VHH binders against EARP-interacting protein 1 (eipr-1). Designs and how they scored, part 18

Target 1, 362 residues: EARP-interacting protein 1 (eipr-1), of Caenorhabditis elegans (q9u1q0)
Amino acid sequence: MSECLMFGMDCEARCMTSMTADEENICFLVGTNNIKNDKNQVNKLFMDPEASRLMSKTFRHPAGEVRAIAAHPTKSTILATCTADFSSLGGTHSITIWNIEEDKRTLETVSRLPTEQVMSCLEWEPNSMKCAAMTPFRPEIQLLNMENGPEIVQNLKIPLENEEDEMFSATWSPHHDGNMLGVTGGRTAWCIDCRTDNEYLKIRDAHIHRTISMDFNPNLQHVIATCGDDGYVRIWDTRSTSSALTSLHPHAHWVWSVRFHPVHDQLLLTGGSDASVVLSCAQSVSSEQQIEFRDDEEEEEDDDLVEKLQDGQLERIDEHEDSVYACAWSSADPWTFASLSYDGRMIVSNVSRKHKYALMQL
Below, E stands for the ipSAE of ESMFold2; O stands for the ipSAE of OpenDDE; V2 stands for 0.75 times the mean of E and O plus 0.25 times the DockQ between their complexes.

## First folded at step 9 (VHH; framework vhh_etentamig_d1)

Design r4 (from p2 with D110Q; at its last look DockQ between E and O 0.39; V2 from the best seeds 0.00; counts 0 for: pae E 10.9 > 2)
Fold by ESMFold2, look of step 9:
Structure r4 (fold): chain B 362 residues (1-362), chain A 122 residues (1-122)
Amino acid sequence: as target 1 above (362 residues)
Amino acid sequence: EVQLLESGGGLVQPGGSLRLSCAASGFTVSSYGMSWVRQAPGKGPEWVSGISGSGGSTYYADSVKGRFTISRDNSKNTLYLQMNSLRAEDTAVYYCAKGSRDDFLTGYFQYRGQGTLVTVSS
């Protein structure tokens, strides 16, 4: 069992992100989707660096529900949300950029783009002012320039085979200078080149009914992970998509989120509808395995000094009481991660000392 | 634009009945599971009941089984909740919610209506 710290909100929450611009402090942002429009908030959850104690600040979100949240890549005082306000007929929805006013405990509107539909995905490309937004009901990705407020600059059409299928997620590739977007919908995962609007690749039938999320291996350009409603996590080589490189079965129910560790790509963090968070190892298809096969003589020296982890489950966190919809690694501490369940419970956890030492020696 | 409009709430005595309606538009209504969710004063939202797109499968929270019946009329794009044998604990704002295609994801809601208040008082 991992040691963990928890914080509970008294309302529904589904979206969470790390504060990527702050590489010195462990910090996460959580947005609520409270039925009562005046009760919605963004919670900033952070660690006191001296006391090793979890602290939180609540900021009013005056534009209704937070359906997606994204942190500015270089400014820790700027965030964006997809907003939904159903107080009038048909609703009033937007993508809004906010400035955090720490002392006042408020969010100041910097700029706002009204949208026809509720956007439920907002992904800020970590090295630019590009953002991707989508609604589950249209097979389209809106590409935004965030420099002078949210501005739609492209509309990428996703070739969804079944009109009734839902779009689930979008994720930027770290390997293509902000030009490649991973997208999931129906049973399929796509990698789309945003410059040409061309479908780069398609992994058809990645999961039984729904491919819910995906992520790119940070160290191997052609390796991705997918997760879905069958409780599986599958790892794929995008150059040969007829079968998965490996399959892991960490959950007994839908897997909502899959994230590679940002450095140690053998580690995968998942959260599911079985109210669990699982830290899994895929050593056999990681960059460390790739290195070992390239140079047998050099690897013998490394093998004498380092032991290897095995594929499979490393840790399971069972302290949630509801579906886990989001999980994220900290941008400030490689061994810290957070998870968020539907009931508004947030848990901040560390990779156990045993596994941390095994990974540091690997 | 997805629109969900609840109606049929009101004040009722314990043991009484109400029928809630939800008019739905802006999507292919028959292809999606639909749910009723309620929120009592001072408590978090609670899922009540769900129904598949075709109406062939229905699901209920244990607290309402045998008393509530969910149904839909796809020709009218309308979802219903028949509530019988009402108790004080059923007092809440009731929301119609659009789910995904698969009713096993009844806690995963993308849209909700404005809600209709049901008050059960002695």
Scores: ipSAE 0.006, ipTM 0.328, lowest interface PAE 10.9, mean pLDDT 82
Fold by OpenDDE, look of step 9:
Structure r4 (fold): chain B 362 residues (1-362), chain A 122 residues (1-122)
Amino acid sequence: as target 1 above (362 residues)
Amino acid sequence: EVQLLESGGGLVQPGGSLRLSCAASGFTVSSYGMSWVRQAPGKGPEWVSGISGSGGSTYYADSVKGRFTISRDNSKNTLYLQMNSLRAEDTAVYYCAKGSRDDFLTGYFQYRGQGTLVTVSS
């Protein structure tokens, strides 16, 4: 059984991110989305290695609800949030960069970009000062330069199939030198080259219902995963998208998040509205595909047949009591992942020793 | 500028009635799904009721079904919540929001008001 650590926040939350800048400590940032404007906060959750406990540092978020949160790729004291402030009659929205004052337990505003609409996705490109921001209400992705404060540098038009379709996610490809975005809207998944604004890839009806999230295989440039309301995770070859390479059904309801393992691309982490987190294996379409050299030679029955990982569910976390909105792999420990449910419960889990060893022997 | 302004809250005895109003500006309420949500002390937010953009469909949480009625006046660009047979457990701040129940569940309300307090107490 995977060791799980739990922390309950006092407020509802829907967004989280791994602190990529901290390579030594298992750290996550969580933003709360509470209807009471003044109660919203950012929590830094980190594991105490000595006590095997999950610790938290809470910071007031004075700009209202946190609708999205992104950690600076290289600076552990900087974060950005998409904000919704309803303290005034008209409400205000922004993308705000914050400095974390740990000693004071405050977030200090570094810079702020007012936005006309509420943003629900904010993704910081790991190797640049660029962010992608998305709102469900417009068929576009905003690219921002974050170097001197959030500045819109480009608007990527997304050709949604229907006018009523909503945008759901934007994700940077780890490939293509930070110039490729994965985008989901309606039932469709796109890969868009930001340099040319050209559609590199379009997968229509990637799911029978809404396509909610996507991720890129870290090792294979032509492989992506999508998830959606149909409960499926589908893995695709971008070179041929007429059909999925494989389909997994890890959830009984909507799948809201899919994340490839950063190193072992046969592992996928998913969270869904069924209040579950699932670790799935897609070995058959991974970079670690064992070329079964059928060498006809004599299967010496060596007893220690390390059970080869098969496609399907490896582990399930069922300790959440509400819908899981987000999940992430730790940047500090590739065998640790976190999940966040609506009720503000965060669970930090480890890949089981069994599966870890199975993967290491591959 | 989009604004939602709730009114009509107050103190009422169990079994009593209140009518909440939400005056909208900056957009036409009849063009969008609208919702009432509430947050009770010590509890998370709860979706209460919704009306479709066409106005043809109304939806209610099980907890308020048969007691509450959502409506709108297009000429006034106003959303209403008639609350009858109020109970102590209905005590909450009530918010008007642009969006459907699904929007609530996904956290995608674009706009909401400041809320109006409803207290049901003997």
Scores: ipSAE 0.430, ipTM 0.784, lowest interface PAE 1.3, mean pLDDT 92
ESMFold2 (binder alone), look of step 9: mean pLDDT 80; pTM 0.829

Design r5 (from p2 with D102A T106E; at its last look DockQ between E and O 0.01; V2 from the best seeds 0.00; counts 0 for: pae E 11.3 > 2, placed apart)
Fold by ESMFold2, look of step 9:
Structure r5 (fold): chain B 362 residues (1-362), chain A 122 residues (1-122)
Amino acid sequence: as target 1 above (362 residues)
Amino acid sequence: EVQLLESGGGLVQPGGSLRLSCAASGFTVSSYGMSWVRQAPGKGPEWVSGISGSGGSTYYADSVKGRFTISRDNSKNTLYLQMNSLRAEDTAVYYCAKGSRADFLEGYFDYRGQGTLVTVSS
């Protein structure tokens, strides 16, 4: 069982991100979905390194619900949200860039782009001012330049097979210089080259009804993971998409988030509607497995000294009481991750020492 | 395009009953939880009741439990709220709201309709 720290907020929440600009401190941002419009907030949750305890600071979000949240890649005082404000008939929605006002405990508007629909996804490319936004209601991704405020510079049309299907997620690839998005909608996952709008890699029928999220293997250019409403996590080679490389079944209900570990790509972090967070191993299709096949005699001897990881569930966190909608690895510490359930419970966890030791042995 | 059209509001005396309907279109209605939310004059919105996509789970705010019943007819893409033993404090505009998932409804929604006015007055 992993060591974990819990924080409960008195507010529904669905979106979370790590504070990517701060690589020295463990820090996460959580946005709320409070029906009481004036009660919405962004919570900054951080570790006190000397005391090893979880701390929080609350900032007022004056534009209604936080439907998506993204951290500025280089400025830890700047963040963006997709906002939904239903205080007016028909609603007022936006993509807004905020400055964190520490003294007033509020977010101050830097720039705002009104939107016709509630945007449900906001993904800042980690090495640029490019951002992707989408709504589940349209088969398109809006690409934004965030340099001088959120500005739509391109619309990518997604070839959704059925018009009734919804879009679920977008994720930037680490392997393509900030030019490739992974996108999920309906039963399908796509890899889309933003430069051409014409180069599609697609994985049809990745899950039984809904392909909810995906992520790119940080070390293997052609490997991705998907998750969906069937409780499965599937790992794919994008060069041969007719069948998965492997399938894991970590959840008894919809899987909302899948994330590779940022370094040790055999590790996958998932959260689902069964109120659980699972750390899974896909050793057999990882970069570590490929090193093992080089027939290293010294490594065979080392395997006898340390039990190596096998595919399947490594750790399970059952401390949530509601659907886990978001999971994230820390930007500051590769062994720390966070999970968020709808009832506003956030859990910060560490990979167990047993598994850390096994992973540090080659 | 998501569309939620509420109807069935009106003037009713205290202790009376009223049935609200919400016609839903533009999405697969059975795949989503649905809620009723109300807003009294000069007040913020208040979640009233929710129902899962299948209709198997129902939820109620404490202020209406035992008096209101939520239901749905997925073959007609319609959500209902049966309101009994109405009180003056139930006076509000009632909104139908679409959730983003089938199995969790507690105050979360990503779209709401234009509303229907319920007035409970002598």
Scores: ipSAE 0.000, ipTM 0.362, lowest interface PAE 11.3, mean pLDDT 83
Fold by OpenDDE, look of step 9:
Structure r5 (fold): chain B 362 residues (1-362), chain A 122 residues (1-122)
Amino acid sequence: as target 1 above (362 residues)
Amino acid sequence: EVQLLESGGGLVQPGGSLRLSCAASGFTVSSYGMSWVRQAPGKGPEWVSGISGSGGSTYYADSVKGRFTISRDNSKNTLYLQMNSLRAEDTAVYYCAKGSRADFLEGYFDYRGQGTLVTVSS
């Protein structure tokens, strides 16, 4: 049984991110979404390895609701949020860069960009000072230079299939030197080259219903995963998208997040509206596809048949009581991941020893 | 493994000065808020001074404000406390800790060193 640590926040939350800049500690940032402006906060959750306890540091977020949160790739004291402040009529929205003031337990505004609409996605490119921001209500993605404060440098038009379609996610490819974005909207997934604004890839009707999230295989440049409200995770070869390489059905309801393991691309983490987190295996389409060298030679029955990982569900976390909005792998420990449900419950889990061992032998 | 090694303590007369050093290993001091804490005989631990992870902010207890200065050398992964105008009430074992004042108050302090004794006496 995978060890799960739980922490309950006092407020609802929908967004989280791993602190990529902290390579020493398992740390996650969570943003709260509360209508009461003064109750909103960013919570730094970190694991005490000695005590096997999940600890939390709370920072006041004075700009209202946290609708999206992104950690600075290299600075552990910097974060950015998409904000929604409803203290005034109609609300005010922004993308704000914050300095974490640990002694005061506050966030200090470094820079702020007012936005007309609420942004629901903010993704910081790991190797640059670029961010991608997205609102569900506009068929475009804003690229921002974050070096001297949030500055819009490019608007990527997304050719949605229908005018009524909504945008759902943007994700940076770990490939292509920070110039490729994965985008989902309606039932479609795109890969867009930011340099040319050209559509590199289009997967129409990637899912029967909405395509909600996507991720890139960290090891294979031509492999992506999508998930949607049909309960499926589909893995695709970008070179041929007429059909998925494989389809997994890890959830009974909407799948809202899919994340490849950062190293072992056989593993996929998903969260969904069925209040579950699932660790799935897609060995058959991974970079470590065992070339079954059918060497005809007499397989000496060595008894220690390390059960080869098969495609499908490896682990399920059912300890959430509400919809899981976000999940992430730890940047500090590749065998640790976190999930967040709407009710503010954070669960930090480990890949089981069994599965870890199986993967290490591959 | 996180290790903190304090040094620089000793016997000093009132009005004298000392410089404490804390050599850190197992982590980067510039990535975390760091603090000095002291414990006098028969008293509980007292937060003395802190420096933010960014290094942009320094904090002091009211009892030492204007007399003590906290600093760090990132290249040496070392934290310092310059103590001037020392008083008898400054007599304590001084510890280096990973964490801010808030961390100290909330019990998140990580100080694993043996500390260094500062004795201020005529």
Scores: ipSAE 0.394, ipTM 0.721, lowest interface PAE 1.3, mean pLDDT 92
ESMFold2 (binder alone), look of step 9: mean pLDDT 82; pTM 0.838

Design r6 (from p2 with D102S D110Q; at its last look DockQ between E and O 0.06; V2 from the best seeds 0.00; counts 0 for: pae E 12.7 > 2, placed apart)
Fold by ESMFold2, look of step 9:
Parts: C-alpha cells; sequence; structure tokens
Structure r6 (fold): chain B 362 residues (1-362), chain A 122 residues (1-122)
C-alpha cells in the first residue's frame, strides 16, 4: 500500500526464492526466461542495511532459461535450477546444482542431471537434502537426493482425475520431518506421505478449473491454504475436506502463489494474474496466542483493549504491470516479502506498521 | 470470462501485406505478455511473435524477423500483427495467445483464440 523497493529485469522471469541459508540478510534469487538463450541469468537481490535500498548482483546462467530455482538450505553459495536450453531444436533440459562464483559473476556447475521433460517446479526441503521436482505434463513427482548431486530416489505417481489435467506445484510440509509433500494438479490438492507407498489425502475440486498452489499452516498441522484460477484462496482442514474452513477472494484473476506467514499464520501472501499482491488475514481459522500475563496488578480493561485483525484484505500492492507468478517471505526478516511479475519486475515490500503493531501486542 | 478474438485474415498475393487484430477481454490485458502463434496446414503450431504487457519489448521467430511487427494498443485492449512481404509459407491459421514463447514450448498457454486464416497465393 505504501513504500516498496523495485528492481527490474528487461526480460521475462517466473521464478524466485528466498536465500534460505542466510538468516541474517534479506536476500532473494530470481531466474530469467530470456528468449535470447545465452542471455539468461540468476540475479541475487539483497538489501543494503546501511542504505535501505535493494541491490543486485547478476550471475550468468549458461544453461538457458531458468524454469525453477531453489536455494540450498544451509550453504548460501549453492543453488539449483531447472534448465531449458534452446540452443538446438527441441531444447535440452536438466536439474543443475550451481556454485556461485562471486568474483567471476558466474554460476559454475557442481553437478547436473539431464531430464527428458522440462521441470517447472523445484522445491528443496528446508531441513534436508531432499528435493522435489515435477513437470506440468506428467502426473509424477521426482524425489531427489541432492547430497552428491541430483539423484532420483523415488517417483511418486499422482492420481489425476482427468487425462487433460496439468500439474502445478509442490510444497514441503513443515510438520512431518520432511516426509510430507503438498501437491496441486487439475482441480485437486494432495498431501502425500512419501514414506508409506504413496498414501495421500486429497481435496477434490478446491478451485473451479485449476488448483495452482498450496501452502501448509506453520502452526496447525492439519490446516492448508490453496489458490486457483477462480481468484480465490481457500483454507482447509485436512481432517474434514468436504468444505473449506473459509474462502477469501483477493484477486480478480488466477492466483499463482499462496504463502502463509512463517510465524503469524493469520497472514497470507498471494500474487495473481491481475498484477496484484495481496496480504490477507484469516484470523478466524488461525492459531491465536493466548494473551500473555504473568501477574495481574490491576484490572483496568476498558482502555487497555488488545486489538486483533479481522478477516479479509489487509494490504494490496498494485505496482506490478504483469502477472505475479511468485511471492516469498524473507528468511531473514519476518515482516519483509517479495513478489515477481512476468515482465521481470521484482518488488520488496514490508507489512505496514499498523498491522505489524496489531500483531505484536499482547 | 477470458476471450480472445482474432480478425484481419484473408487471401493476399505473395509480397502483400495484412494486419491482424486480436480483441482481448475478461482480464487486465495490459498486465500480460501476448503472443501470435500460427498453424500451417498439416503442421503443428509455431510461435511467431510476442510482446510484453507494456509493449516495451517485442520478440520474433527467425522466420518472420524483419517482415512482421507486433504491437498493442492497451487503451483498446487490442493486439496487432503487421505482416509484410508475405510468402506462401506464411499461409496458416493465426492465433493470439496470452503468454510467451516459453509458455508455448512448455504447454503453459492458458488461453488462445479461435484463429483467423491467412492464405498467401497467386
Amino acid sequence: as target 1 above (362 residues)
Amino acid sequence: EVQLLESGGGLVQPGGSLRLSCAASGFTVSSYGMSWVRQAPGKGPEWVSGISGSGGSTYYADSVKGRFTISRDNSKNTLYLQMNSLRAEDTAVYYCAKGSRSDFLTGYFQYRGQGTLVTVSS
């Protein structure tokens, strides 16, 4: 709604991630989809704390377009991309682990796994060397061990209801020691336990035609959010999936990304094809900390009312001019988030002081 | 509902010109990159040209560079393809589409119009 910092690439981009290994500095990675194959890059975007400005370092990506990007969970010099290299007809594809060479401003190959199909989703489990990859064209998820290079160790089959359905996203659950994956495809969201021969929970018909993304509530193990092509965000209890706990309608077009705040699970960050980023509140279905007190000295509640947020839209960022395909909360500052639109515009924003204050009161 | 309506096709002589139009509705058109895609008789679809949401960047397949010009008028929610120096090989049904060449190559195109036929013959 107010102050934000912008960085523009003069080419298409669809993928962004926070640098999860760096909990001290606000930092994001953005990969390009430049039609000029040899001009693709990964941009490292970071905040200069002295100047309060968004800075960038550009690293050449020598394997063509960046179709997905994932940060190494513990090493801030390592990242992985899903690549589409169009230097020849038909293109070639891979999952590649790169080392960032700061002095040379290049990405150097650590290891590479060729793939038959372009992978458009790559999700590194934040506490392990597990990674999930998928293509929209096959109802399968490749589980990878990234410890000694990308190695396929499991193939999870997804039971799509219709043969024409596409796969959209995968997201790791924070609640199951890196063993549960949330997956969207067609109109459906799945929660899949990777240990138990592909046992799953499903939420059928979560959105009109496409369930595009999902995320797990960080505090409530049975609560998820979904988003889709109807402009809605729906919150579900996985124990009772016949109807949503609540529905929010923050966008006028497709919602491409939904993310719970990592601490204050009443907050949801979304980005959509209406070129907007919305910060929404779902207080009514969130975990709510009891009001903390140690000892009562005097009971004067009339003028000491603790305010809490109400359900609905809190903030809207309308500074994008193209579809917002990616949103992320910072791994270093809980009140900072970023968004990326297809035209290569990246925006870094903060939760407004009004709403931040309401969340921090007892 | 998203709707894309192509027009301006027809029969032209080799070396001639046509201007195709695409009327777009049901979404904030200026917020999205747009493309032209064509499908010749007996062939699969081919990406032809693309333009950013603002119109600041344009892209072309090698087969049409220097002959075709993509543009948009966001005040009219309309995408254009100016086609000059037409050849018999340009004969195809032309579609406007929401998205880029990368979306075409990966099958991510979400919306495509019904098309307009261009025939280049003597």
Scores: ipSAE 0.000, ipTM 0.276, lowest interface PAE 12.7, mean pLDDT 83
Fold by OpenDDE, look of step 9:
Structure r6 (fold): chain B 362 residues (1-362), chain A 122 residues (1-122)
Amino acid sequence: as target 1 above (362 residues)
Amino acid sequence: EVQLLESGGGLVQPGGSLRLSCAASGFTVSSYGMSWVRQAPGKGPEWVSGISGSGGSTYYADSVKGRFTISRDNSKNTLYLQMNSLRAEDTAVYYCAKGSRSDFLTGYFQYRGQGTLVTVSS
């Protein structure tokens, strides 16, 4: 049984991110989304290795609801949020960069960009000062330069299939030198080259209903995963998208998030509205496809039959009591991941020793 | 500028009735799904009721079904929540929002009001 650590926040939450700048400590940032404006906060959750406890530092978020949160790739004291403040009659929305004052337990505004629409996705490119911001209400993605504060540098138009379709996610490719975005909207997944504003890839009807999230295989440039409200995770070859390479059905309801393991691309982490987190294996389409050398030679029954990982569910976390909106792999420990449910429950889990061992032998 | 302004909250005895109003500006309420959401002390937000953009469909949480009625006056660009047979557990701040129940579940309300307090107490 994988050891799970739990922490309950005081408020509802829907967004989280790994603190990529901290390579030594398992750390996550969570933004709360409570209807009461003044109750919203950012929580830094970190594991105390000595005590095997999940610790939390809470920071008031004075700009209202956190709709999205992104950690600075290299600075552990900087974060950005998409904000919704309804303390005034018309509400105010922004993308705000914050400095974390740990000693004071406050967030200080570094820079703020007012936005006309509520942003629901904010993704910081790991190797640059660029962010992608997305709102469900417009068929576009805003690219921002974050170096001197949030500045819109480009608007990417997304050709949604239907006018009524909503945007759901934007994700940076780890490939293409920070110039490729994965985008989901309606039932469709796109890869868009930001340099040319050209559609590199379009997968229509990637899911039967909504395509909610996507991720890039970290090792294979031509492989992506999508998830949706049909409960499926589908893995695609971008070179041929007529059909999925494989389909997994890890959830009984909507899948909100899919994340490839950063190193072992056989593993996919998903969270869904069924209040479950699932670790799935897609070995058959991974970079470590065991070339079954059919050596006809008599496999001496060496007893140590290391059970080869098969495609499908490896582990399930059912300790959440509400919909899981987000999940993330730790940047500090590749065998640790976190999940966040609506009720503000965060669970930090480890890949089981069994599966870890199986993967290491591959 | 889009604005939602709730009114009608107050103190009422158990079994009593209140009518909440939400005056909208900057958009036409009849063109969008609208919702009432509430947050009770010590509890998380709860979706209460919704009306479709066409106005043809109304939806209610199980907790308020048969007691609450959502409606709108297009001429006034106003959303209403008639609350009957109020209970102590209905005590909450009530918010008007532009969006459906689905929007509530996904956290994608585009606009909402500041809320009006309803207190049900003997």
Scores: ipSAE 0.605, ipTM 0.845, lowest interface PAE 1.1, mean pLDDT 93
ESMFold2 (binder alone), look of step 9: mean pLDDT 80; pTM 0.828

